# Ledger of designs, part 5: miniprotein binders against q5gan3

Target 1, 136 residues: q5gan3
Amino acid sequence: MDIKMQIGSRNFYTLSIDYPRVNYPKGFRGYCNGLMSYMRGKMQNSDCPKIHYVIHAPWKAIQKFCKYSDSFCENYNEYCTLTQDSLPITVCSLSHQQPPTSCYYNSTLTNQKLYLLCSRKYEADPIGIAGLYSGI

## First folded at step 20 (miniprotein)

Design j3
Fold by OpenDDE base, fold request of step 21:
Structure j3 (fold): chain B 136 residues (1-136), chain A 102 residues (1-102)
Amino acid sequence: as target 1 above (136 residues)
Amino acid sequence: SGSPQFLKIWGELSFWYGRLEDAVRMFTQAISLWPDDAELYSDRAEVLMEQGEFERALQDAETAVRLQPEWPEAHLRLAEALEEKGRHEEAEKARQRAEELS
């Protein structure tokens, strides 16, 4: 199962907004491996999502980007906007080399603009991420 | 430190992997940021139960019920803690309440 967004602002907030970035316990093979293990556990899905984004910026700051969306992302059937500012983001990307019994992810921390999905055209809530502006 | 929602995530994850001390630490930090979140108390109570910390678990379960009295799971957690304390009658009442709310 590929995921690029969380449906609904609540789900997006809980799974894709981590500010300040959490100090997690050691021994989980990194940020993304732990997070994605959690997500698979909650979803009760053994499939390995290809990519997941986590933003490390205040929720209020992210909400401001969805005050006005001038674009429509057809692939998601949602309004979207390119963030004016670069944001600190952790990119969890599925590794090409997988162990037989689990999903392994690379964790990349970067600062980039992103395409934010918004619940509606005006005065909307962030509900997902369509992708990064420059990509990884 | 960190966002309370991700502290919760790592708390639950730690618990799944049997890392009870880490789980308690994560939930404790999350509670400090979200002191009115009943789920955090319930989650910590579950970990404490596994550690044999029944008194502390009971306290957390009671807190969860107080914060979300309409939440069935809170009452179930309370019932578990009460049973370990030998308070069987109260535990039964808690289970009954959970059923009523379900």
Scores: ipSAE 0.814, ipTM 0.916, lowest interface PAE 0.4, mean pLDDT 94
Fold by ESMFold2, last read:
Formats: C-alpha cells, structure tokens, sequence
Structure j3 (fold): chain B 136 residues (1-136), chain A 102 residues (1-102)
C-alpha cells in the first residue's frame, strides 16, 4: 500500500532532484531541452509544459525543509513551506520566441528560495514545487 | 557525474534517439551509484542487445533477474539474450516464466 502512496514523492525525486548536476551527452540542445523532451516522451502527450524546476542539492537537505511546514496550501491539498535557504535551481521555461509547437525551453540557473509542497503522509517528504520566491 | 536517477533519464533519452554508446555509458554510471537497481541492468541489456553485445547483455539480464526475480520484463530480456547465444530451450523457459508472472 505505501508504494502507491509514495508515487508522487518518487516522481518529484526522479524528475526534480539532480545533485550533483548531471554531465549529460552533447547534442540534445542543452539540459532543459533534453530533460523536457524526456518528460514529454514519458507522458506521451503533445502539450508543452510551461515550466519545470530542478534542484541541485542533496535530497536530505531538501527533506529538512518540510519538517518546518506550518502552512497548509488549500489549492494543492498539501502542506507547503518557503525554504529557509536559497537553493541552486535550474528553471526550464517554455520559450515564447519559438513556434509553440516546437516546445523549446530556456534554461536559467539561479539561487533562490522556493515554495515546497510537503506530503501530509507519515514522513512529510517533499512532493513538488509550488513556485519560487521572487524577492520583489 | 550526476544523480543516479538523472543518469538513468539521460540513458533512456540517449537510447530513444539512437545514441547507443551514450546510453550504455549513462546507464553504467547510474549502476555504479545504484548497483542493486534491477531496472538499470535491464535497460543496459536492451541497449547492449541493439549493439550486438550479446554476452554483456546476457550478463546484465541475468543480474536483473537475480535482483528482481518476480519482474516479467527481466525474464523477457533474459530470453532475448539467450536466443542470441543459441540457448533456445533456456530462452523458452524464461519466456514461460515471464508469462506466468504477467
């Protein structure tokens, strides 16, 4: 039973945690275009996801932020927290300068605090990212 | 370097685009970090079969079955490698086992 309950956490770990950042083969139009192409192929749909975040920090460090999750995010039906520290993140964002059907992605490396979604389950593991702190 | 799950992603992506040498290299690096992950060995065996590296593919398929003996795909991979090595009776047994498990 707990295998099914952890599917969301495994997806987050699998697709959004890359530490140390992978040294990938050349010829895939860069990190984000390669990763997003994999995700689209796995999903078997033609939609271009608008944004995807990848954290370049150890999983244990990310897990610690959910231990301080005091807020409940009703839109997601999960707890959420703003990370106490900035994290190195790659932001894969859909480019508007290419035809929409091309699914071309800009890649931005940044160091920012982010809003984590934290499972309501026993371990309170991180299961997603709701957004970045803008600091405006 | 890289995380094992992202090394696996780039191995699969490389295989999907026919970059067989890159795929083997990425899966090999992932295996060095996750040596008990049956799926990685099955993935590498599939790429090795496409390369014609049948002995190496057999070794990886055998490892995948050892690590996850109730997984039908591992037995199918083993059957494919056994056929290429001319071990037809063993291949048929592996296919029957996969069918029983599915």
Amino acid sequence: as target 1 above (136 residues)
Amino acid sequence: SGSPQFLKIWGELSFWYGRLEDAVRMFTQAISLWPDDAELYSDRAEVLMEQGEFERALQDAETAVRLQPEWPEAHLRLAEALEEKGRHEEAEKARQRAEELS
Scores: ipSAE 0.670, ipTM 0.829, lowest interface PAE 1.0, mean pLDDT 85
Fold by ESMFold2, look of step 20:
Structure j3 (fold): chain B 136 residues (1-136), chain A 102 residues (1-102)
Amino acid sequence: as target 1 above (136 residues)
Amino acid sequence: SGSPQFLKIWGELSFWYGRLEDAVRMFTQAISLWPDDAELYSDRAEVLMEQGEFERALQDAETAVRLQPEWPEAHLRLAEALEEKGRHEEAEKARQRAEELS
C-alpha cells in the first residue's frame, strides 16, 4: 500500500492535501476515522493502515518545497526534501495492531517540518511524505 | 469549507454511510470549486437517484455526459436516470453508447 511507485502526484494530492481543512459532517468519529475508512474502502482489503499524513497548506506552496530537493532517498528511489517551514498536518495513527475486529485511529494535529518525496522528473512534483522531521 | 478533492471524499463517505443529504451537500460544495469535473456530477446524480430526486439526477447525469462524452460511466448514469423517468428507449441508447465506449 505504501509502495512509493504506486504513489503519483494525483494520488498524493487527492489523499494527503486538504486545504483549507474540510468542514466534514458529524457522525464519523472524527476526521481520521472517517478518512481512513474511506481509504480502506478504496483499497478493498481488511488491513488497517498504520499511519497516514494530511497537509493543510496550499498545493502550490507544497509544490515549491520540491524545487529545493537535492537529496536522493534511496529507500523510496525518489528525491526528497525537508520542508523549509513547519506545516500544519494531521497525523492519523492506528491506536492498536490487533487482528482487525475494528480499526480505530487517533488524530493528532501538529505543526512540523516534514520530508517530502519529490518526483525524479525535473518538474519535481510532490508524490509522498517520507516522515516528520522529529523522526516520528 | 475544504479542498474540492476532500469534499468529494466526504461526499462519497457520507453516501456509503447512507447520509444522503450530507453527501449531496459535500458534492455540491465540491462542484462549486470544480464546476467542470464530470465525476462530481455523476456522483451527485447517484445520490439524488437514491433520494428519489430523479429530475435533478437526470440534469446532473446530462451534465456529466456533456463534460466528458467519452466516459462510459457518465452514459450509464444517464441511462439509470432515464429509466427512473420512464424514458426507456433513451435509456437503452445510453447503455449502448456506454458499451461502445468500454
Scores: ipSAE 0.692, ipTM 0.834, lowest interface PAE 0.9, mean pLDDT 85
Fold by OpenDDE base, fold request of step 21:
Structure j3 (fold): chain B 136 residues (1-136), chain A 102 residues (1-102)
Amino acid sequence: as target 1 above (136 residues)
Amino acid sequence: SGSPQFLKIWGELSFWYGRLEDAVRMFTQAISLWPDDAELYSDRAEVLMEQGEFERALQDAETAVRLQPEWPEAHLRLAEALEEKGRHEEAEKARQRAEELS
């Protein structure tokens, strides 16, 4: 069962925007394993979220995408928009090979368009990521 | 270097795993970017306390209180630092203030 995170601009800014990308200490089994360990610790939940996205672009640039959204993501019950530009993103994905007592994640750096969740239809704040654009 | 958000994250994470020097470094870098964030000072103070750096911890705790005087946790952190410095009366006042704000 995936951990449900509170949807909000502050949480999104805190947990999903890392610009410039942080130089983190060694020994934490990589970027995503460290980050997801932190998230589980903060949420006080041992469950392993399936996926988490981190954007490495200025917050102001991200905010511009939520000035207007013409779509609604039913699964999230939030307005959403596809970014017109690709963004540098770290994708933290739960590995299929899991240790028995911990969550192990793969870290993937990529540049992709993504579906942003916006707090409202107009002049909104980014509050989450629904997924990446596959190009299909 | 990095975003202050994630510097803070890795600072806290480092602290959780007992990597105190890494934690201090991360928080210090975060503070350089967010010099008015009281929580960063409080967090660094906590790490410094664990290191036995009580004077530096006290300074950070005082800074946190100055930045967020209505934040109870800042006063509690200050009280802890004051106690380690033998300033018991002042520590008690800090605890009282924290209680009043809670």
Scores: ipSAE 0.814, ipTM 0.917, lowest interface PAE 0.4, mean pLDDT 94
Fold by OpenDDE base, look of step 20:
Structure j3 (fold): chain B 136 residues (1-136), chain A 102 residues (1-102)
Amino acid sequence: as target 1 above (136 residues)
Amino acid sequence: SGSPQFLKIWGELSFWYGRLEDAVRMFTQAISLWPDDAELYSDRAEVLMEQGEFERALQDAETAVRLQPEWPEAHLRLAEALEEKGRHEEAEKARQRAEELS
């Protein structure tokens, strides 16, 4: 299972926007292991999503990027836009080495441009992240 | 300290793993940011019940019912807290209300 897109802006806000970045309790096996454990628990699914993105910027700032979408992402069947600015992002990536009973994730905090999925072409709400901009 | 939605996430996660003090702390921080969110009070009440903090749990449950009176789960949580306080008749009324709303 791959969770790259949220069906609605509400779900996207709930699971992919963390601003300011939460100070989670000590003793957990990292930001992403905790978050992904929560997500799996809520979905009651043992499947390990391959990747999940969390943005650490104000919701209003992110909304502005979907005011006018640049293009249409056919693979997602959604309008999408490349953010003009780099944003602080936590990337949760499934580790290649998995323990037998749980999903293990690597947490990477970075600043990158990203491809946002927008609910419609104009005056839209962010509903997901298609991926990160890797540059040239 | 974090976004209220993620504070809630880590509160619930902490509770799932039996880290009750952490859960209370996370929910408390979330409530400070979303003071009108009934679910946060209900969640904290559940943790407090597990800790044996029945008076505080009752207060949170009452708050949850006040904020979201049409929410059946709020009434169930209140009933649980009332039972621990020996207020059986009131607890029964709360359970009845929860059933009516379901």
Scores: ipSAE 0.784, ipTM 0.910, lowest interface PAE 0.5, mean pLDDT 94
Fold by OpenDDE base, last read:
Order: C-alpha cells, then sequence, then structure tokens
Structure j3 (fold): chain B 136 residues (1-136), chain A 102 residues (1-102)
C-alpha cells in the first residue's frame, strides 16, 4: 500500500525535509523504522505504507524546483517536475519480511533526481514526491 | 544536530517509547534552532513533568504560553506544572483560560 499523501507544503516540509539529516537516538531499528513508526502513530493508521521519501537538502533549494512545473502527474492530480539536480534522499521502503505486529522498513540513502509535486504550475510550493528518477 | 522538524519528530517518538532523556535532548536541540516555537517548549515540558523536573517544566510551559497565548494546550500544560508546584489557584486560572480559548 502506498502512503497517503498529505497535500500541503507544511506537511511536506515537516515529514519529508530533513536538512541537515538528524542525528537520532539509537535503538529505534534505524532511521526509517523510527520515522515510519512516528508517522503511523500520528496518522493512527494500522496499515504499512509502502514507501516514503525524505530529502536532505535546504528547503530554499527545493522550492526553486517548483518555480515552474512542466508536467502534470495524473495519478496524483497535481503538477509535478523532475528536479534538475540530484538530491540526497533517504528512501524508506517496506520490507518483504514483516514481523507479526509491526511494519519493518529498510533505509536507503542515495543521491537521485526525483519527481517533485508542486502546489500549482507557476511559483508553487513543494507538496510531495511522486517518485525517484531511475534514468533511461 | 539535525533539522528542527525531525528533531521534534524524534523527540516525540522518544517520549512515546519512554526514553525521556533522549526526548529532552532532541527537543532542546530543536529549540536552539526554533526558539520561538511554542510547541517545542510544551513538548519538552511534558517530558520534564514525567521526569519530575517540575521547575524546568514550569519554565517551559510559561514560555509556551508567552509565545502562543491563544493556544489552549499551552495553558493546560502550564496548569499541570503549576499543580505540581503546589500553586493550585494559579493552576485553576490556567485551566479556565484554556477552556475559554477552546
Amino acid sequence: as target 1 above (136 residues)
Amino acid sequence: SGSPQFLKIWGELSFWYGRLEDAVRMFTQAISLWPDDAELYSDRAEVLMEQGEFERALQDAETAVRLQPEWPEAHLRLAEALEEKGRHEEAEKARQRAEELS
């Protein structure tokens, strides 16, 4: 199951922008397990979201990508754009091996271009991530 | 170190799991970056209350109220801290204010 996108710049800023990357306490089974546990707790959702992305770049830099959105992501019914630059990203992906009572996630830190969702076509705010660019 | 957003997240998460010292540390770091965020003070106050650090909790609660005087939860947190300090009349006033704002 895909994570339910919380539409809004504030929510995106709060849950998907971590710059500089936080030094978190040990014992939470890693970055993504901790984060996703938090998110599930806040949303009171028993389902395990399939994937979540966190960008480790300045908010101002990310906002610049939404000055102009050249595409429309129909699946999200939102304008979107492919970032011109690669960004440091943590990918939280649901593991194929799940414990009986909780969601387990793998944390992958990578540098990739991504499809950024924007609030409108011009001079917009980032509101989400549609996915990562895998190249041709 | 880290973003204040995620410091707050990990502070709250730590608190949920009873890791009070970690929670305080996370919130403290977040406050250093967002010194005008009332929610961070309120959150830290809650953790401090559980630690028995009532004076520090009171200070944080007062700060939260000062920063966001129209926020009901800030007044409730203040009331809790005041009660632990034996300041019952002031606590009642804080509760009343919270109710008025709700």
Scores: ipSAE 0.815, ipTM 0.917, lowest interface PAE 0.4, mean pLDDT 94
Fold by OpenDDE base, fold request of step 21:
Structure j3 (fold): chain B 136 residues (1-136), chain A 102 residues (1-102)
Amino acid sequence: as target 1 above (136 residues)
Amino acid sequence: SGSPQFLKIWGELSFWYGRLEDAVRMFTQAISLWPDDAELYSDRAEVLMEQGEFERALQDAETAVRLQPEWPEAHLRLAEALEEKGRHEEAEKARQRAEELS
């Protein structure tokens, strides 16, 4: 996962917030394969990020979760919070079976709570996703 | 339909894969939601240029320049469209402006 691309509210909004979910043209081998191809193209590298999350909820609704962050995610060196509500999310996960010349991703649409990264402790902007809530 | 940011993504992606009609459609939808985004007009102009739709491309390029007059790439796009229309003198002026802003 390329965290640098997702750090910052602007990048997060651009690459991880898709509401309403886009009706994309057919023939791109699915939502995630298309999206991840785009991301790789923009980065101009052949690396295959392991995972990417896309939230399908209004930006304003997501911002509300970063009003107050009571946790700190050391691995990201950012404040983080568990969303109170489940959100519709597309999970793009790198497949174990990959063609030699491209990255292949599985697309999973789910409804789960997630750990949001926030730009600061109070009245912050969402800047990334640390992961999904597993319940454990 | 969709978010303008992801419509833009899929527009650019479509263009990369040579799906020009899809790209135009995506950018058009994005523009309807972000009518003041100069980059969308510039992107659509680029696709239209490849389609041979030079008049429409010119209109989009002009719009991009109007929205972001200090953006060098907008002027370059305009120059390209002007050249295809045979407006060489104006194209040169646009290129010069782009250089000045760079």
Scores: ipSAE 0.815, ipTM 0.917, lowest interface PAE 0.4, mean pLDDT 94

Design j3
Fold by ESMFold2, fold request of step 21:
Structure j3 (fold): chain B 136 residues (1-136), chain A 102 residues (1-102)
Amino acid sequence: as target 1 above (136 residues)
Amino acid sequence: SGSPQFLKIWGELSFWYGRLEDAVRMFTQAISLWPDDAELYSDRAEVLMEQGEFERALQDAETAVRLQPEWPEAHLRLAEALEEKGRHEEAEKARQRAEELS
């Protein structure tokens, strides 16, 4: 499973909120390859998560979206909501053009609405991202 | 530019890859945003010791202890910096303090 979906609000803030987007040192094969290698090293696991999202907006703005929860998401045992606005995000996706064992990631910067997971606890803080909105 | 938590991430990543100047720069930027985060000073002290900047490393280790005096790792960082400065008795005291706090 995607390790991100098991992370609480503090870990979500730490690994999925980057505002303004960091000006990272060159030589890491891009934003996502650096970030995902850090996550694997920090957690000392060999898994290559299929996808990871990073939101490039102020934390306070992200917190506000959880005030307007649309539904309870049984699959995650948490409330969830579609963000009212599109947000700048980086999507780190495992490349299928490389062997999975290489853990090579494509980095896509996009602007989309998100399905946020909102804590059942007091304040309903954001704790994860269930996915991107398929616009029509 | 960057969030303090991501500046820290890239500081650690840079250090893991042996890019010491990048690591110091990232941690320094993170500290400018989170000046009361003891872990950032401890991280920068470790990189500075690898660079041979022992006085700067000691200053950062002392700052980490001041910010979190009950954090064992801060006292271990201080001990490492004191050893690099040849202050062995003080280093031993810092290690004993870290043991007491574990």
Scores: ipSAE 0.700, ipTM 0.840, lowest interface PAE 0.9, mean pLDDT 86
Fold by OpenDDE base, last read:
Structure j3 (fold): chain B 136 residues (1-136), chain A 102 residues (1-102)
Amino acid sequence: as target 1 above (136 residues)
Amino acid sequence: SGSPQFLKIWGELSFWYGRLEDAVRMFTQAISLWPDDAELYSDRAEVLMEQGEFERALQDAETAVRLQPEWPEAHLRLAEALEEKGRHEEAEKARQRAEELS
């Protein structure tokens, strides 16, 4: 299961927008392991999501990309747009090597364009990320 | 430093793992950025209760109720803090209010 889309703008803002990037306490085995542990705890789900994206840019800047969506992402049944600019992004990806009792994630900080999911075609709110333009 | 929403996340996560000082620090930083967020005060109050800081917890609980008077959980948190201060009658009133709002 991939956590690429957050249901609703508020949920997306809460779990996928971190600007400025938080200074978290040490000892949580990294940014993504901490974040994904939190998410699993909140969802009360033992499954390990395969991927999660966090954007480190101002919310207002991200909202501007959803003023008009000229594309439709069929896999999500949502309007989407390719961001005009590259954004700083943390990619949380499930490791192929898992410990027996928990989910382990790799944290990759990169700067890339992304496909942003929008709540509607015009004057919409960002609600998720379909993927990265150049990939990883 | 960081985004208030992720400061909140790491505050709650820290609390789950029993790292109470870290949790308080994260919530405090988040409150400085979101001073009108009732949930942050309620969350910090819960951590402070665990630390035995009942007076500070009471202050945060009162703030949460003031900010979100129609939020049942805020009144429950206030009741807990009042009980620890020996203010039983007021605690009962807070519980009653929480029930009415539920």
Scores: ipSAE 0.812, ipTM 0.916, lowest interface PAE 0.4, mean pLDDT 94
Fold by ESMFold2, last read:
Structure j3 (fold): chain B 136 residues (1-136), chain A 102 residues (1-102)
Amino acid sequence: as target 1 above (136 residues)
Amino acid sequence: SGSPQFLKIWGELSFWYGRLEDAVRMFTQAISLWPDDAELYSDRAEVLMEQGEFERALQDAETAVRLQPEWPEAHLRLAEALEEKGRHEEAEKARQRAEELS
């Protein structure tokens, strides 16, 4: 699923903000495989998105980063900002060890700054993630 | 624990895969955080009906209608639970209300 499918404050909140991180039922193939299966079912899309990010921080804290957004990101036609703080993030990435059509995902928990996409509309709410910042 | 929207996600996913007790548990935890969300009660009622827990399903469907009385799906859930309890006249009235709201 690409970033166009996740633009919009409601969609971003629903699929990319999980705080505190859910204690999900056993018997699925892990956090990311379960979540990505849900997203494919809801979107009725046969494609397996290459990457999806989930932030494990309170929504109001995330909203504050966008209220001070500094830049316009032409590639996304939206405003964007680099978060001032590192955030706990789960990265769901499509596995290279299996065919991409298997839709098998690796799950990586990390703590990094990230580039938020911020709505051009009033409120400047977060609507997506453009990527992670890797520092200097 | 967990965020209410992700608890709902995992409740739906559990139900899709036939894990009925897990689905009820996830929706119940989501309801504890969002007790006024009609959709959560409608979702739990559907799972409870699949479990054969018809009285509990009826209570949840009634709650969903009370919280969002203009939502057609809530009335359809109520009709389903009423039918399972043999309350056919009430079920038909609930179905008629859902049709009017569609």
Scores: ipSAE 0.691, ipTM 0.841, lowest interface PAE 0.9, mean pLDDT 86
Fold by ESMFold2, fold request of step 21:
Structure j3 (fold): chain B 136 residues (1-136), chain A 102 residues (1-102)
Amino acid sequence: as target 1 above (136 residues)
Amino acid sequence: SGSPQFLKIWGELSFWYGRLEDAVRMFTQAISLWPDDAELYSDRAEVLMEQGEFERALQDAETAVRLQPEWPEAHLRLAEALEEKGRHEEAEKARQRAEELS
């Protein structure tokens, strides 16, 4: 097996898949501020990512979307697919209502189809989210 | 409720902020879902030691070593728990083992 591919998929699984959604302790200024604070601590930098997505669906269901991926996303040098179903997701967005140095995040819970990045077609574990589908 | 990896995340975050009871609760829930994950026991042992729950911490550190005997951090956790129990010679042996594995 390709340990580097597993590590990439493990990071996505660890930081972007939360099912069922965790019942987190009070006092952390909400889900996204807590999660994003954890990420900064683990990376030991003050980088404030502009956006982070968390999917609230079983990992096996997410893996299946990549099994049938049929598009190559040149911008990411990976295969990608639009999920067949809308999924419950939390969108952690860097707030413009606070100074950027505060790393303050808005949390939006929504139900949308999304674009998954898939590492390999035959063992195509999901490795990221390229964005949300906003069509009607 | 929650995924085991997110329960672990919130356990670590809780511990970083001194929320020891929350940390133990999160790690305990994660362990119920991943009972063979040595890191979870090592994490819970660390929090239990900060709570003064040294018997429980020792049990968890021993479990972490049993699950992953080649992992240096598990042996360091065991050494810490043994020290708190006054078992200093055993603690030194555990530290030596961790050093050999490093």
Scores: ipSAE 0.700, ipTM 0.846, lowest interface PAE 0.9, mean pLDDT 86
Fold by ESMFold2, fold request of step 21:
Structure j3 (fold): chain B 136 residues (1-136), chain A 102 residues (1-102)
Amino acid sequence: as target 1 above (136 residues)
Amino acid sequence: SGSPQFLKIWGELSFWYGRLEDAVRMFTQAISLWPDDAELYSDRAEVLMEQGEFERALQDAETAVRLQPEWPEAHLRLAEALEEKGRHEEAEKARQRAEELS
């Protein structure tokens, strides 16, 4: 498959919004290992992404943060906003306790504010996550 | 419980790893939330065929064709289910339709 088509697709809703959080079957190596293996299979890419975020909040609430976004983030060439409230998030992070080629992920469920990327087009819909807010 | 898009993800993942009962359960839950999504019915039909549940698979494949009659994969799924039921002339017609739409 053409890698440009995969990079250019807007799949944020599909891969990063899970509300209510899915009650997934036992026997997988956890939420993140399952999800990240699906993503690799779907993208047909052997690389292991270092990090992936999943928000466990209603899509409409997430859209609302972007409707009145307050900044343009030049390094992303998109609008961005810091969420007003902390959101329940699963952070899938590539483990350093296993060889990187194993693509083994730690799952961390946390509640944090985050930086949303908001589309320059079409009602400023959320299209990604730039990072988590550090309150320090 | 779960979002319909993540229920679909875990249905596909379950199927990829041979967990057929889990896959059917996940797709069934996704269908309850997105009853007009032809891909979900096509996905569940494929799993049902692996289980030998050919009548249920046929029903789902027929639904996928009804929801997206211009989608070649739906017609191929229908052909597979018809073959398993011994309805070979209908299966051939479905394959021809899929080829025309390709």
Scores: ipSAE 0.695, ipTM 0.844, lowest interface PAE 0.9, mean pLDDT 85

